Miniprotein binders against Putative transposase y4zB. Designs and how they scored, part 18

Target 1, 356 residues: Putative transposase y4zB, of Sinorhizobium fredii (p55729)
Amino acid sequence: MITTGTPTTRRSAAGTAGADLCPVERCGEPARPGGRLERQQPSPLSPGQRPLADANARRPVAVFAETFGLLAGQLDRQTRREGRAMLRLIDSTPIPLGKLCGWAKSNGRIRGMKMHVVYDPDSDCPRLLDITDANVNDAQIGRTIAIESGATYIFDKGYCHYGWWTAIAEAKAFFVTRPKSNMGLKVVRQRRIKVAEGDGFTVIDDATVRLASKGDSKLPIPLRRLTVKRADGDTITLLTNDRKRPAVAIAALYKGRWQIELLFRWIKQHLKIRSFLGNNDNAVRLQLFAAMIAYALLRIAARLNRITMPILRFTDLVIRCLFERRDIAAIERPPPVNPSHRRPRCSPHQMSFAYV
Short names: E, the ipSAE of ESMFold2; O, the ipSAE of OpenDDE; V2, 0.75 times the mean of E and O plus 0.25 times the DockQ between their complexes.

## First folded at step 6 (miniprotein)

Design x18 (from V2x with F48W L52A I55L)
Fold by ESMFold2-Fast, scan of step 6:
Structure x18 (fold): chain B 356 residues (1-356), chain A 81 residues (1-81)
Amino acid sequence: as target 1 above (356 residues)
Amino acid sequence: SPELAKFLEMAVKLLEAALKKIAEELENGADPEKLEKEIKEVEKALRWAEKALELGSPEELREKFDELHKRIDQLYSQIEE
């Protein structure tokens, strides 16, 4: 009845075009499953430009998130131009809202929150930052990360999603993770290597494996399993689709994951409790994104000017300024750095040098 | 250098837009307490951008930061009145 109907810009099914003998069959099944697949199909997401999980977030939060994305994207382009590896450490950490002097405990509006991060250890900068409710599964956020060809994604066993691992491999990228203890793996080929020593660990086994019991239909990519004995004597198992890197190099990449844990400790120790007193998640999100923008700006400035101060000390001073009324003169006369953030005496292995 | 310059240009434009909005709200009789808080947030952001400028960014942005400081001072004076 209405002649005026502005066509809504809808997502087309434009994907990877290949030679197809039956074009009609490619799009011949509009069904309930197709609708679910279209709704679940992720939009290409730049790690630095990903939209917030809360679509109803206030405009200011979205602006800060977009600004962070642009800054992180520029750092990534510079790292790639310098010929450094594209490493992506993935993890999440709960935000401790329940420690707000009982206010959060009695106010149902203050819920538990979780910060999801993709971190680049070579640039020492978060590439992607998402804030969700605490009950959101890590793997749900992981699978929404846009996959960069040539990148290596390093994450723990909480990110077990076979479709996502397959997508990483299909994008010509790599992952290094730990299998869940109940994951059945069968050896396809034993890659017998002389025991290989790394810095603070030893690789004692290396094998090509596959999922047991119909696993090929669920995870149809070649897998490699490494057994690594750590300095503390504990043995861990690593799983990767990278079949070319030396076993020691892959183990070193996973060992380097401690860097994201260090970032999480730093954030939790230096964000003031009062930053969460807004009784709404948008206030928390805004403060976290603002802090990360300041961090990214200082990382760029430090890189360009070869700042000798440790970056963790630098970021500590930034956070103090953002959450407390202090001028720049106070920042230039820094107090002692928190001992838990002190850099180790021994330098870690050069991960970018080992990257294929 | 190009990356830092681009980020600081974006920061300047964001700060200019924020100050323009605050000035418009002031002309329309907005709450002085709210405006003072907003000005303080803009001032905080400007000081971080200025620190990055001092760490080897293009000197041509110095004039823009000086102008932003003057606009902030003017807004504080108008609120005081």
Scores: ipSAE 0.006, ipTM 0.209, lowest interface PAE 9.7, mean pLDDT 61

Design x2 (from V2x with F48Y K51R L52M I55L)
Fold by ESMFold2-Fast, scan of step 6:
Structure x2 (fold): chain B 356 residues (1-356), chain A 81 residues (1-81)
Amino acid sequence: as target 1 above (356 residues)
Amino acid sequence: SPELAKFLEMAVKLLEAALKKIAEELENGADPEKLEKEIKEVEKALRYAERMLELGSPEELREKFDELHKRIDQLYSQIEE
C-alpha cells in the first residue's frame, strides 16, 4: 500500500514561512505518558544523601563510543581469522523527538538529531555509531569512515560522494549502492547474464557503465550496474565496483540492508519507553548508545534461547525487565520452540522508518 | 550509572537463562557440535557485557560475571571426550 500523507488538520497561526511540517506529526502533544513508570521513581533524598548516580547522570558520550570501538576491533580480528565476509551496512536515521518537537518549534529553532551507523549483519553488531545534528549530510559522515581492505560497504543513495567511492576502490574494498535518480549513466559493455533468479528477487540486467558527464573525469573507476526486480514487481538499480561476484550475490548483499532498518525500528521503540530519563541532547545520546548495546545482546540471547514469539514482543519484555525489573522469570521460561522460524522474512520494501 | 547497572543485571539474567538452557540440552543428549556453537555464542555475549561492566565499574556484578565464565568452562569440559 501507498502511504497517504496526512493533510494539515491543525490550525497554524503561522505566517512566518510555508506550511513546514515536523517529521513527527504530534511532537507538541502528549501521546501516552507512562505515568506508572514515573510514579515508580523514588522519593527525593534528604540533603547530603544525594545518590552517587546523579553525579554520573551526564556521563561523557565518548565512553560509550569507545566501548563500541573496542568491541568492533575484536570482531574484526575474529572475522579475519575465520575468513568470513566483512560486510558493512551504512545508514542514518532521524531521532524521533515526540514530546520535544513542540518545545523546539516554540523556541524558533528546529532541534533535530540523527544517528549514523555502520552495522555488521553477520556478527549482529554495530561497528560505528555517531550522533550528529539532523542537518549534517550523510555523505559527510561517510567520508570519515575508515576503509577496510576486503570489506564490502552497502549504503543507500544518500551516500553519493565520488571521491569516497574512488577511495573505497583504491583501498581494494567494494561498495554496493543505489544511484540518485538524476545520475547519468552510459552503458560501456553489456554483461552475459540477462536474467538470474535469487531468493525473493530476479536480476534482469547486468552492465558495465560509466558516468555520462562531459569534461572532468569525476569517477575514474569501473562501475557495474545491476537491475533487480523485487518480489512485489518493483525494479531497483544497484551500482557496484565489484566485477567478480555473481550478480545474484551482489543483489542479495543489498537486500540484506533490511537488517539495519530493523535495528533502527527497535532503537526508536526503545527510546520511546526511556523518554522519562531526560530530554537534553546528552541524555538522548546516552540512551541511544545503551539501546544499541542492549539490542546486540538481545539478538544473541534470542538465538540462544530459540525464542519464537514475534521479535517485537520479546524486545518489549526485555525492555520492561530492564527498567521495571518485572517478569524476569518470563525470560528464563520462553514460549515453546519453533525450529522452522529462522529465515529473514522481510524485503527492503517492507521495512520503513515509520512505526506509528 | 543506575541505568547501566540495571542493564548489566538484565544481561546477567539473560546469560544465566541461556546457560541453563544449554545445560538442559546437554542432559537431554543434544548434539555436542550444536552445543559447542551455542556455548560460543553465550561466551561472545558475555564478553560484550563485560565491556559495559568496565564502563560503569559495578563491582557487585563482577562476581556474577566470573561465575558465568566458570559455568561456560564447565560446559565445554562436559562436552569434551
Scores: ipSAE 0.012, ipTM 0.292, lowest interface PAE 8.9, mean pLDDT 62

Design x3 (from V2x with F48L L52I I55L)
Fold by ESMFold2-Fast, scan of step 6:
Formats: sequence, structure tokens, C-alpha cells
Structure x3 (fold): chain B 356 residues (1-356), chain A 81 residues (1-81)
Amino acid sequence: as target 1 above (356 residues)
Amino acid sequence: SPELAKFLEMAVKLLEAALKKIAEELENGADPEKLEKEIKEVEKALRLAEKILELGSPEELREKFDELHKRIDQLYSQIEE
């Protein structure tokens, strides 16, 4: 009802009649039905209404994000009550817009957005989901994660932020990560070198280290460095503030990080969202949150039906059965085991453990 | 299950928010073909939630799902007009 312009009906415009003229009488009103009056009448929104429309457009994304956070939080609290398992896998994955729009995979990987996840491998459920532009540094998202005392945070070298690592230690929590190649470390104490075998890996070195140079003030916490030889013969370096656990146990925790990559692979392969909302950021965010809520609901369904197969296998089976209109409670046949014929190709910044 | 009921309530709220956004886009003159595709995505998510509801949930949630289906039908009709 808000109009801007020259209409002189209700604005107390100068005249012998005074403030308001009769509703049927409009003195000084533009009188050209084929002119600019007709041109302006079809405009439904004034420029002054654009900020309100923009704010309303952002509400659905915020609602989806908040609801997913609540769902993940409830599932995480249940895990704490039942098992006291306190593992947190942290990683991000670029979202291929071509996949969301149904474009051919052969056209390569198109990145416009990035999904950040904190994943609890024991509950088989993501705890936190955040969607950002692809160029946002992973370490920035890490800093926003609330730290739980007693938890062990497992993340790749993309999450290098000394202040955050210090905050984890101060909260009486732990981290296991990989140092960046340009990170200078000084050995403070060489621990006894005894080759220790784990499942699919061997620990060949264990040392107490400090950040080298004048940078000690940047990271004023005691650190431990492990060198791990994988089944494929490659070696990786791990860095942790946990000085008490056996080296094999710490290496096993980091090896378990592949579980978050399985979740990412499953989302991209099985929850193929055909984008009907276009390629804008809000449309992509809505579809990703919807997919993750579907995943959380499927996980709950599996638990309630006492399904003992791995959750990713169960969710894949349910999705296949939706095409065939089968009852979820009657699902017994497993999905096909093999879609992958290659080892996952990882960023130079990520650890990769081969299946044997 | 209280836990399942709570999660389904959250799913309903998300679907309601998505449909409200689509209705706003329709009033702002968005492409009808685009809106039809958006409604199909919401309908797909609703059908997935319904399959989970079959595992035992309050009758009240079925009524909410029926309301969402009616709203989807209304949006399709508005697009055709």
C-alpha cells in the first residue's frame, strides 16, 4: 500500500479541500492511461521492499541449518550417554555443481561451494554441517567448533591454526593431525624407537617435539610426532597433543578418518540431487541440508528397526528400494558392494589409507 | 518413539519453510518451469519422510504430511493458472 510519487489524494497536499479528498476524487493525479501510469502500475514491489524480500529469502536456509544442528546435537548427546565415545572427525568436501544439476561427470569437477562436517564415527552421524563458498579456508571453520572436554579431534593438515590447537589442549581435549610440510619442528626428546605394528600400518618413529624458532609463543603446548608406514609403503607424519596413549592407538585413530570420506562419497554417489533450484548458493545449500536431514532420518530408521548392517549400506539400500516401492521394514537384500574400481585420489593435504 | 517424532517434526518444519519460499518466488514472478522442479524436490523429501513415518509415529504427523501434500497441490494449481 506504500506508494512513492506525485499522487495528491491522501498526503494532505495543498488545496482548498484540506487534508484528504474523497476516495473517488483525485486532484492532480496523472491522467494518461496509455502513458507512464500504465507502465508503472504492473510493478508489484517498490525498491524499498527489496531488503525485506532479501531477508525472507535467507530464512529457509537458516531454518534448515538450525534444524540439522539440533538433530545432530541430539544424536551426539545420546552417543555420549550410551558409550562415552568421544571421537570427532573433521573434514570438508567441494560440492560439484554439475552433479547437483545432473550434468555429465566427464565435464570435470565444478566447485562453487564446500561442505564442512564434524563426524562421530561411533554413532555414524555428522554432528555439525556448515556450507560455505569453496574458497573459505578449512581452518576458519575449525575455529568455530565448540570444544568438548575429553574429546579427540581428528583432522587433516588443512586445519592448521595454532590458536585453535592451543584452545583444544586448554579444554583438556586432544587432536590428531598432519603437520604442513613447511612447519618447522624441533625434537625435544626422542622416544624409544621400537617398530610397533597396528592393523594395516606400522609406527616407525615417536618423538616429543616443539615448534621450531621464535614461533614457540604461537604454539606453547607440548607436542608428539609419529611417523607411520602404511600398508602401501608410504609414510605419513602425525602430530598430536596426546602424550599418554600408545603410538599404535593414536595412529589407528587417524586411520579411522577415512570414514568421513566414505560419508562424502555416499552423499555424492547415492543422494544425487537434481537441482531444480538453479545454481545459486541458497538453492545448493537448501538441497544439501535436505539431503543430510534425509540421511539422519534414515540412520534413525535403521536403529529403530535394529538393522545391524553398516548405516551407509542400509541408506543406499533404502534409496534403491524407493524406486521399487518396497517396504523399508522388509529390507533384507544388501545393495551392490562395488562401485569403486580405484583408490580415492586425495589432495596432497590429506592422508589416504588403502583397503587391503 | 519420542526421538523419531521430534525428528519428523523438524522435517515438517523444513518442508513448510521450503514451500513458503516457493510460494514467495511464485508471487515474485519466477519461472513456472523452475518452480515446478523445486516443488518436485520438496515432494521427493516429503515422500522419504513418509517412508520413515511407516516405522511407527503418531497419527498427528500423518495429518501434517497430508497438509504438506495439499499445499504442494495448491502450488501446482497456482502455477498452471
Scores: ipSAE 0.014, ipTM 0.265, lowest interface PAE 7.8, mean pLDDT 62

Design x5 (from V2x with K51L I55Y)
Fold by ESMFold2-Fast, scan of step 6:
Structure x5 (fold): chain B 356 residues (1-356), chain A 81 residues (1-81)
Amino acid sequence: as target 1 above (356 residues)
Amino acid sequence: SPELAKFLEMAVKLLEAALKKIAEELENGADPEKLEKEIKEVEKALRFAELLLEYGSPEELREKFDELHKRIDQLYSQIEE
């Protein structure tokens, strides 16, 4: 595995299994050439060969996870070279099993899985990916993420863990999230309120706050609270430890979180998860890592072809044109010309004239 | 997985298109150093695609991977001159 530290599973080997996100980039300089570990093409298994042990099923998952990390790291290096902000969108999505996959039924109960993702919107690629049992808490996974100094972590209220938020701040990184409704906050200082309009939203409040203490403080860092009115008229509250960026910029970062939801929809739609799943959770992990490697490959291939369309839209277009057995001529039919748009009233082929 | 096979096929077609574009740019006098970096990126992507092939992608793509590696080798040779 490509990691910034020891995996949680190794640290918790004495009894309880932990969950780890596969990090995107390995710490290191350009690889040295040489045959450290030569890879020979394995022969296909002979018909009737005995099944592999469960331990052997985990080996391909580790290889795929490492491969994904290397590939995503290549995309991330290009983004950093362009001097873009180090953004990390964090979320998870359930993978429904049991009703869809019989092997997930155990002791008459339906089991579920959950995919955890750290997504970089500027590279348009997942940076970290892990598959856990559905009962693993989102906040528990969050705290296993290695914190990058200077990064901004954007996540929903499911990632409420005060110790982890404190660790982010202490690492000189930032977060933007929503507080849970019952979170007690006290205003330390009202910041100047200007009409701060962004694209499709307005910031209507900005204050320095702290967690209310009823004895001992559980979150001993100063925070900033923003109230944002969205285009649909709904208001949301944001919390951040970034007290320097303009309020509109912070609100825009959180608004951009919709991009991870598009990734989840794309994964579920195009991987046909119901028919893609294997025989056990290791097979599910393997197939999902393979799909993410394919996604990263498509991103790289699109970049090499200088495709400027967002990758999710590009892959949808290619699938529709190349694989859905549709009439290409109908798809390429030019749209009707708008009479009010710039256009000659008479085309050359419509000219009627007679020699005098 | 038939869906994974579709994405791998798409990636292979895009890598093939990228190599064709690189060959045309090289013939038209583009910067060899920039093209060498692009060829290296294609080669790395192809190696990752081969990993998917080994662990459950359709075998029918093996001949295509061999063809693409030969094209990559030819492009490197042209740049080194």
Scores: ipSAE 0.171, ipTM 0.661, lowest interface PAE 3.9, mean pLDDT 66

Design x6 (from V2x with F48M L52F I55V)
Fold by ESMFold2-Fast, scan of step 6:
Structure x6 (fold): chain B 356 residues (1-356), chain A 81 residues (1-81)
Amino acid sequence: as target 1 above (356 residues)
Amino acid sequence: SPELAKFLEMAVKLLEAALKKIAEELENGADPEKLEKEIKEVEKALRMAEKFLEVGSPEELREKFDELHKRIDQLYSQIEE
């Protein structure tokens, strides 16, 4: 169940928001290998403490959240059967409500929201989704994510929460992140320096580290710091609790984080051409779930090694039937023509994606 | 093709969810004219999906499409009341 608190969620109650990022509710999914599927943790404080009148508004969101969960679950089960690595990319992206689907008020305040996503790059499918006010800290939502043993969580410096990093390590899982610039790190042991080349980067340092001040009391787990030089010459620092994998492999995992940005761009492009009837919180949630369902469906088609334009057009049509009253004649237009053979570029109604 | 069959299965689930939402809106007193338009859009999507059925498509898919048509007919009847 997605919880989007109004300004009052700034309190400690914000830590329970997103406890179930992609709810299934009543009829739960069967327990999945390696993890608890029970996503209901104690303290369901704020689905909203409102009168029963709000119950009707929640039904459509629950239906779409359940559909999304089923689609994500199918891809996840296939990935596990194939014995692929359990990777989890975590990030968030701002959604300006004033510009969503042509929603525009000349004098209206742009109300900020954030979409929080846990994404599996091997299945190319989001697993968890939560929507909060823009002022909710990324780390507050991150720490509510149920940890899967054996998984590797990859996230940027906005997810700095020592208690959560410790919980990941205690659950026999891993993380790869970037330290904040003001984080003081002290080398405990210099690993033998091996300059190792990866695809588009070079690892130039590898060391066991700890927090310089009160490190053991704040973060009582062993840490490993990697220094990575990218093809463009920029150097970045990575921090992980994974002591076994080669440095080059860890750096490659972090490099793969760009895939969640591709998802965010696709979702935002999809949202820009839609329109909606309502102005309330649930209307925005419904649109975001619909976009995620469309993305999951497209990824299933890609995973099965066949994407055609009729399939992409059909997906758009189905999503419009759920949320939009625009004339659908434009969606039924012919598939795109290869630009290099017949014309310089495709029209907006003959969309051609770089990855298609 | 297995890819097409899988896509049709997902399309069926999306159409089922859309019709369930429409039924709930109808029970909650939504405007019948607006719901009629929504049902027409779902029906268009369903007929579009049917064009992807192949001679060798699973019989279960055809049965699901028949169920969806029946559900659409039920909703039209409820609106006309």
Scores: ipSAE 0.000, ipTM 0.197, lowest interface PAE 10.4, mean pLDDT 62

Design x7 (from V2x with A45L F48Y L52A I55L)
Fold by ESMFold2-Fast, scan of step 6:
Structure x7 (fold): chain B 356 residues (1-356), chain A 81 residues (1-81)
Amino acid sequence: as target 1 above (356 residues)
Amino acid sequence: SPELAKFLEMAVKLLEAALKKIAEELENGADPEKLEKEIKEVEKLLRYAEKALELGSPEELREKFDELHKRIDQLYSQIEE
């Protein structure tokens, strides 16, 4: 049973106040535990892991983050020189850690971790990466993102923060999102409704809206609401501060959000998060930055070799070829059956090269 | 590409740091089976970086990758014992 606050539990007449019930309910509890450990720190170091060595492990995290920043910056500058739209997809994903990765315990519970990403679909590369406790609200991280004038930020309804949306508008940038289910919107002006067909969707409504109550004080910017009918017949609602782009164009930008989901799936399937530097938060961060560096490296490799296939397919092929040590130029051709690796008589587990 | 060469130099430093940490954990009595899995993850990252060498990098970086392979082999030998 999960105990949560409800309006009914706040009634003064609800429930019986009985100290005799509380002691009776607790009489079967085991002997006093060693005390509740209220830690928001990483799990204790594993046997054989030295606290002094942990200080050295923190240095590589900064090096990884700086290396990633340089690669992301290079790809972003190239995209800007090509005159492409500045698109920023924002989302987060839970980090699937195995038992080998230690989680910090708080009040006797294992804390989860979450990866927050700002993704540029034009460069096919994450621009910003942050790792937080799973309890951190997506909107808290969103509002820490530096706003670029002229950019369009695309995010899900979990990023509802009126102050941040206002900051985006004041910075002469745009956002496209979905309203929360409890968000009351009032139509202030119906825009001209011409049903407009896009690729796999139809825009069926377009209106200027505001918050139903305290709208101007809570969110003092004009909002536009689009109703979009998807190919499967389902309808979704979009909110944006972009009053100039055609409705079909805005709907297409939101449809493109699936690209960040593919990045998350790729990371989880192909780049395993391990505790090769220990079981603490720094080890997990280091592994995740290493994975992002590998992804950025594969993107640069694809660009240098003029590979035009989608990057995720290219990275899957590279991963297969890593086992066979094949030339990267031959990556699109079916690989032959991998030859047996030579094995030393005395060291079966030792690294070896192909034996022929 | 100067940017690619710089990236690979940083990757080498990071891989060296990871292998040093694994060696320290092995010396301090960490579970060899778990460390073997960690070495395999480092080897995978080395393979990713190694493929980028084929796209044009200084010869000095090839020597560094050879050194990393030797260190991995040494760690496997220590675990095998």
Scores: ipSAE 0.012, ipTM 0.231, lowest interface PAE 8.5, mean pLDDT 61

Design x9 (from V2x with M10L K13Y A17L)
Fold by ESMFold2-Fast, scan of step 6:
Structure x9 (fold): chain B 356 residues (1-356), chain A 81 residues (1-81)
Amino acid sequence: as target 1 above (356 residues)
Amino acid sequence: SPELAKFLELAVYLLELALKKIAEELENGADPEKLEKEIKEVEKALRFAEKLLEIGSPEELREKFDELHKRIDQLYSQIEE
C-alpha cells in the first residue's frame, strides 16, 4: 500500500519574481541560471556530440533524483505528524574535479561541481538536493527553494538576496542569517538590552533594524539584528525576521548550522570521487544521489530500530564495527554496569559508544 | 561503489532487525494496529532499497530482499489471524 500525500509547500502570500534586485542591490556574486533543489534539472551542456550510450546514462540521474525526493517526502511527513519544529539548514559544498578529470587536465582548466542541500537537523536528513556547476551562485539556488509556511530557514551570508528574504517573510516563514560585510544597517528601535547567556555563547545586543541606504530600501520587512559573542571571544552579527523567539533561541539555531558541515565532511570522507568518475558529470551526479538515497534509507532503518544516536555518529561506529568484526546488534545494548563500581565522573557530553 | 554497497547492506541489516523486533512484539501481545503501521514502513523502505540494486549491487542482497518480503507477508498474515 502506497501512502498518498506528497509534501507540498504552501505559499499563502503572493511573492513577486519581479522583485529581483538590480546588481547594486543584490547580495553575493552575479546570478546564473541554476537547477532546483526539489528536482534535478540537467545543466545546459557545452555543444558536443553525445554518444547514444550517454542518452541512456542521463535517464538514471532523473530516476535517482525522484527516488530521493520520495524518501525525503516520507521523512518530512513523519516529522510533521510528530509536530516537530520545521528547521531547514541551507548550504552548499564544492565537489572538486580538477585534479581527477583527464579532460580538465587536457584543457588546462580547473572544473568543479557544487552540491546544494536543505537539511533538517531533527531528522538528520537532507530534504532537498541539487547539483550544479561550481560557478552557480548560492543565492540563486536558494531562491528556487519552495518556502514552507512555519519553517525556519538558516543560512550563511552567501545567501543574501533581499527578494528571497522578503518571500520567506511573506510566506509566514522565518530566516536566520548573517549580513554581508558591506550591508549598512540602521537601528529603528533598541530592544530591551538583556545580556543573555546560552550554551557556549552570549547575546550582547538585540535591535530592530532597517537598511541605511535608500538604494537598499528594497527590503520592506521588519528586521531584527542580534550581536552574539562566541566562546572564543569573537563576535558575529545575525539577522532574522523572527521578532518573537528569545534572542538566545535564535542564536542557538544559527549555532546548530555546523551540522550541515558535518554532513558534507561525512559525504566526502566516505564517497571520495575517483578519477574516472570525475571525467563524467552524470556519473558524479549518480554517485551523489545514490549516496543520499542510501543515507536516507539508513536514517529510516535506524528510526525503525529506535536508534536515537545522531546518524552520522552511528554510521561511523557501525563502519568501524564491520571492519573490526563486532556485533552491530550489541551497539544497541547499554554498556554493562558494575554494581561494585560507580561510573567515573564524566560529563553527559562524554557519554558515548566510544568508551571502548 | 564499495561504500554505497556497505551502506545498503547496513540499511538492509537494520530493516531485518526491525522485522525481528516486530515479530517479538507480536508474540508478546503488542497492539496489532501499531505493528501494522511499522510493517508498512519497513516494506516501503525495503522497496526503495531494491531500486538501488539496479546499480549492480551484490546478488546476495536480492535473495535477502526476497526473504524479507516473505517475512513481511508472514507478519501480515499473523496480524489478520
Scores: ipSAE 0.207, ipTM 0.701, lowest interface PAE 3.3, mean pLDDT 66

## First folded at step 9 (miniprotein)

Design cp1 (at its last look DockQ between E and O 0.55; V2 from the best seeds 0.00; counts 0 for: pae E 1.6 > 1.5)
Fold by ESMFold2, look of step 9:
Structure cp1 (fold): chain B 356 residues (1-356), chain A 80 residues (1-80)
Amino acid sequence: as target 1 above (356 residues)
Amino acid sequence: SPEKIKEVEKALRFAERLLEYVEEAGDPELAKFLEMAVKLLEAALKKIAKEGDPEKIQDLREKLDEFHKRVDQLLSELEK
């Protein structure tokens, strides 16, 4: 589990970001060549520990990944046709594996794998980037994304790669992220904050900054740093190449990352992913792709039936109806939204079901 | 709406791929999830049938009914 939208508190009294790590060669490292979805580590199990029935579970992960990618792409194209903004939330979550999956690597904290996702909050359309060993750096996977002009990519500080950020800017796209604690930033110019108050947060600083030029790396694009005080007292720092949008709008985009946390919770809570039946890499990957397909299916079905409740609550109610042998279509919907005060379309950083 | 018909078609493609996985893997929780999904899609199709292209609606109804029978068979087999 990765905390999204509840970043580590950073005490930045004088704009201290620290120096190092992100400025070094590691941020310039090329993307991992993309481990094949059929990639498999050696299993410590003997042949007698993997019955012939397990051999039949060796379906190619690529078939499910291709289906999911094609269907997710269809949803994304529909959003573009409707003239909606293109938002892409990027995050990963650990998938801890038990001792029986001894083939899984450890990153020093969790033995297992990571699931890397790109998520469009407007259409509730997740796309699986990759499933990797736990020791694979997030930035290696983020760099594999095909950059779409005009899109805004929102990710955490684990996705620091200056070459990738430069490519985003060159494609006339945007990013919103957090600087690493050791990232050296120098204020070039203070920016005036016209509107400081947002929904549950206040922007307390807005500055044009540049990366400290000493060292082995460069970032040749203009950068903007925001300092945001959240209502719970937590202060976070954001970094973007977007010089035009108001600071409160940029902060609101980053706040919307909680939606991908809901996806990760749903996958882990409502599907038995944590009880993996297969004892090899391929079987685990197939279960994770199946869970993603199930999520996408549920989202579409709920939208077609105009379900307005949060997805986690809807799933729980549906499961309860199955156990009580009630008709799922008879699930009582909440009261209609007041039509005289209809809200504008949902913000791009939120997942919602709403009556039209 | 032609857009809603297209969404039902997408959902059915997702469901068919998931069913292929469950038929091979025998995952009873996903099988029950498929039953839930089928019922939701049937309810959705019934709602859009009043305003949609009758030929397309009938095609989808037939595909969904065939899919539902496959899910019922799967659930029966997993109960054994």
Scores: ipSAE 0.477, ipTM 0.865, lowest interface PAE 1.6, mean pLDDT 67
Fold by OpenDDE base, look of step 9:
Structure cp1 (fold): chain B 356 residues (1-356), chain A 80 residues (1-80)
Amino acid sequence: as target 1 above (356 residues)
Amino acid sequence: SPEKIKEVEKALRFAERLLEYVEEAGDPELAKFLEMAVKLLEAALKKIAKEGDPEKIQDLREKLDEFHKRVDQLLSELEK
């Protein structure tokens, strides 16, 4: 009677590394006034910085804009040769300006400017569309973009303009956006979802839709509505004129919009270190261009070196290496967390990298 | 690959425009960033040198060496 004891294979629970699906900032609730963004007022220009501020005030912003234009034009030619989908992420970010920028307009939330960017994620090339007053509407600037045939424009609900969406469709281009909650859409046809599961999301609805009220005159293009459940449990609705791509592919394109938010985080982080080298419109524009150039350069350099870590982590390591005068060969090695060194009280000029 | 060469050429054009800004703005943090970027591009070019057009690689080496000298000069001027 040989009792064969069956070994109970303890299934090691593979810890699902929850890919932190970036919280889409709730573009709806008035941020409760409790987060005093400490208005890091740009420190008053030291007497030695005044000549530099005056030099920057005289420098043509156009030189930087042309550089981005030339680089962008080369990239678009490469992406077209490779047969890759031409993606155009469109977004804007507020640039808060301190009391020293008395010329800056308010949008009711911040005094400052708004930077409008089109980003090609395949080329890692941001293009500045415009730097406007903080009160300028995103949809106004979005309409200034030259529409490229075959391109896919990805933008949030702030870019709601029916004439522009029609123009994109007429140019044989595509858009992926979020409809406004008040956009009356009528289902024309339910679509079969062949593959529902995506990377950190599930497509739960796919329908051909039209505007419910007088819609054919205001938006005379075939539309498709997707409903996507994210891994965090949040549900988003997408609107597109792309009738052909799989629902998961369209949802993945919209998920890719996060890449422009990383650009904006990096720029804002870099600009927080620096008092604006000038308190005039031109100096602010030049510094924003310089920050965008620096980001693009870092992205290219990281890609060329086959850096596998997230770009933000690479950026943080580069910044630390610059401050600590560390060799670049040490970038792959996280600084030894010496638990005994009390974090030096960051002087107000040292970015406290809150490790989240 | 011809694609990686074009990426280095693109990075150099970004670096040049950033250098022109830093030279005028006297920004030591961006100057150090440029130094780091040059070192990254040199490391990339060394990897590409095994697979790329030798003539284009040599042209990019010369451009990087010139750029490195300009950044080092700028850093030396900003440390005074």
Scores: ipSAE 0.517, ipTM 0.876, lowest interface PAE 0.9, mean pLDDT 71
ESMFold2 (binder alone), look of step 9: mean pLDDT 82; pTM 0.778

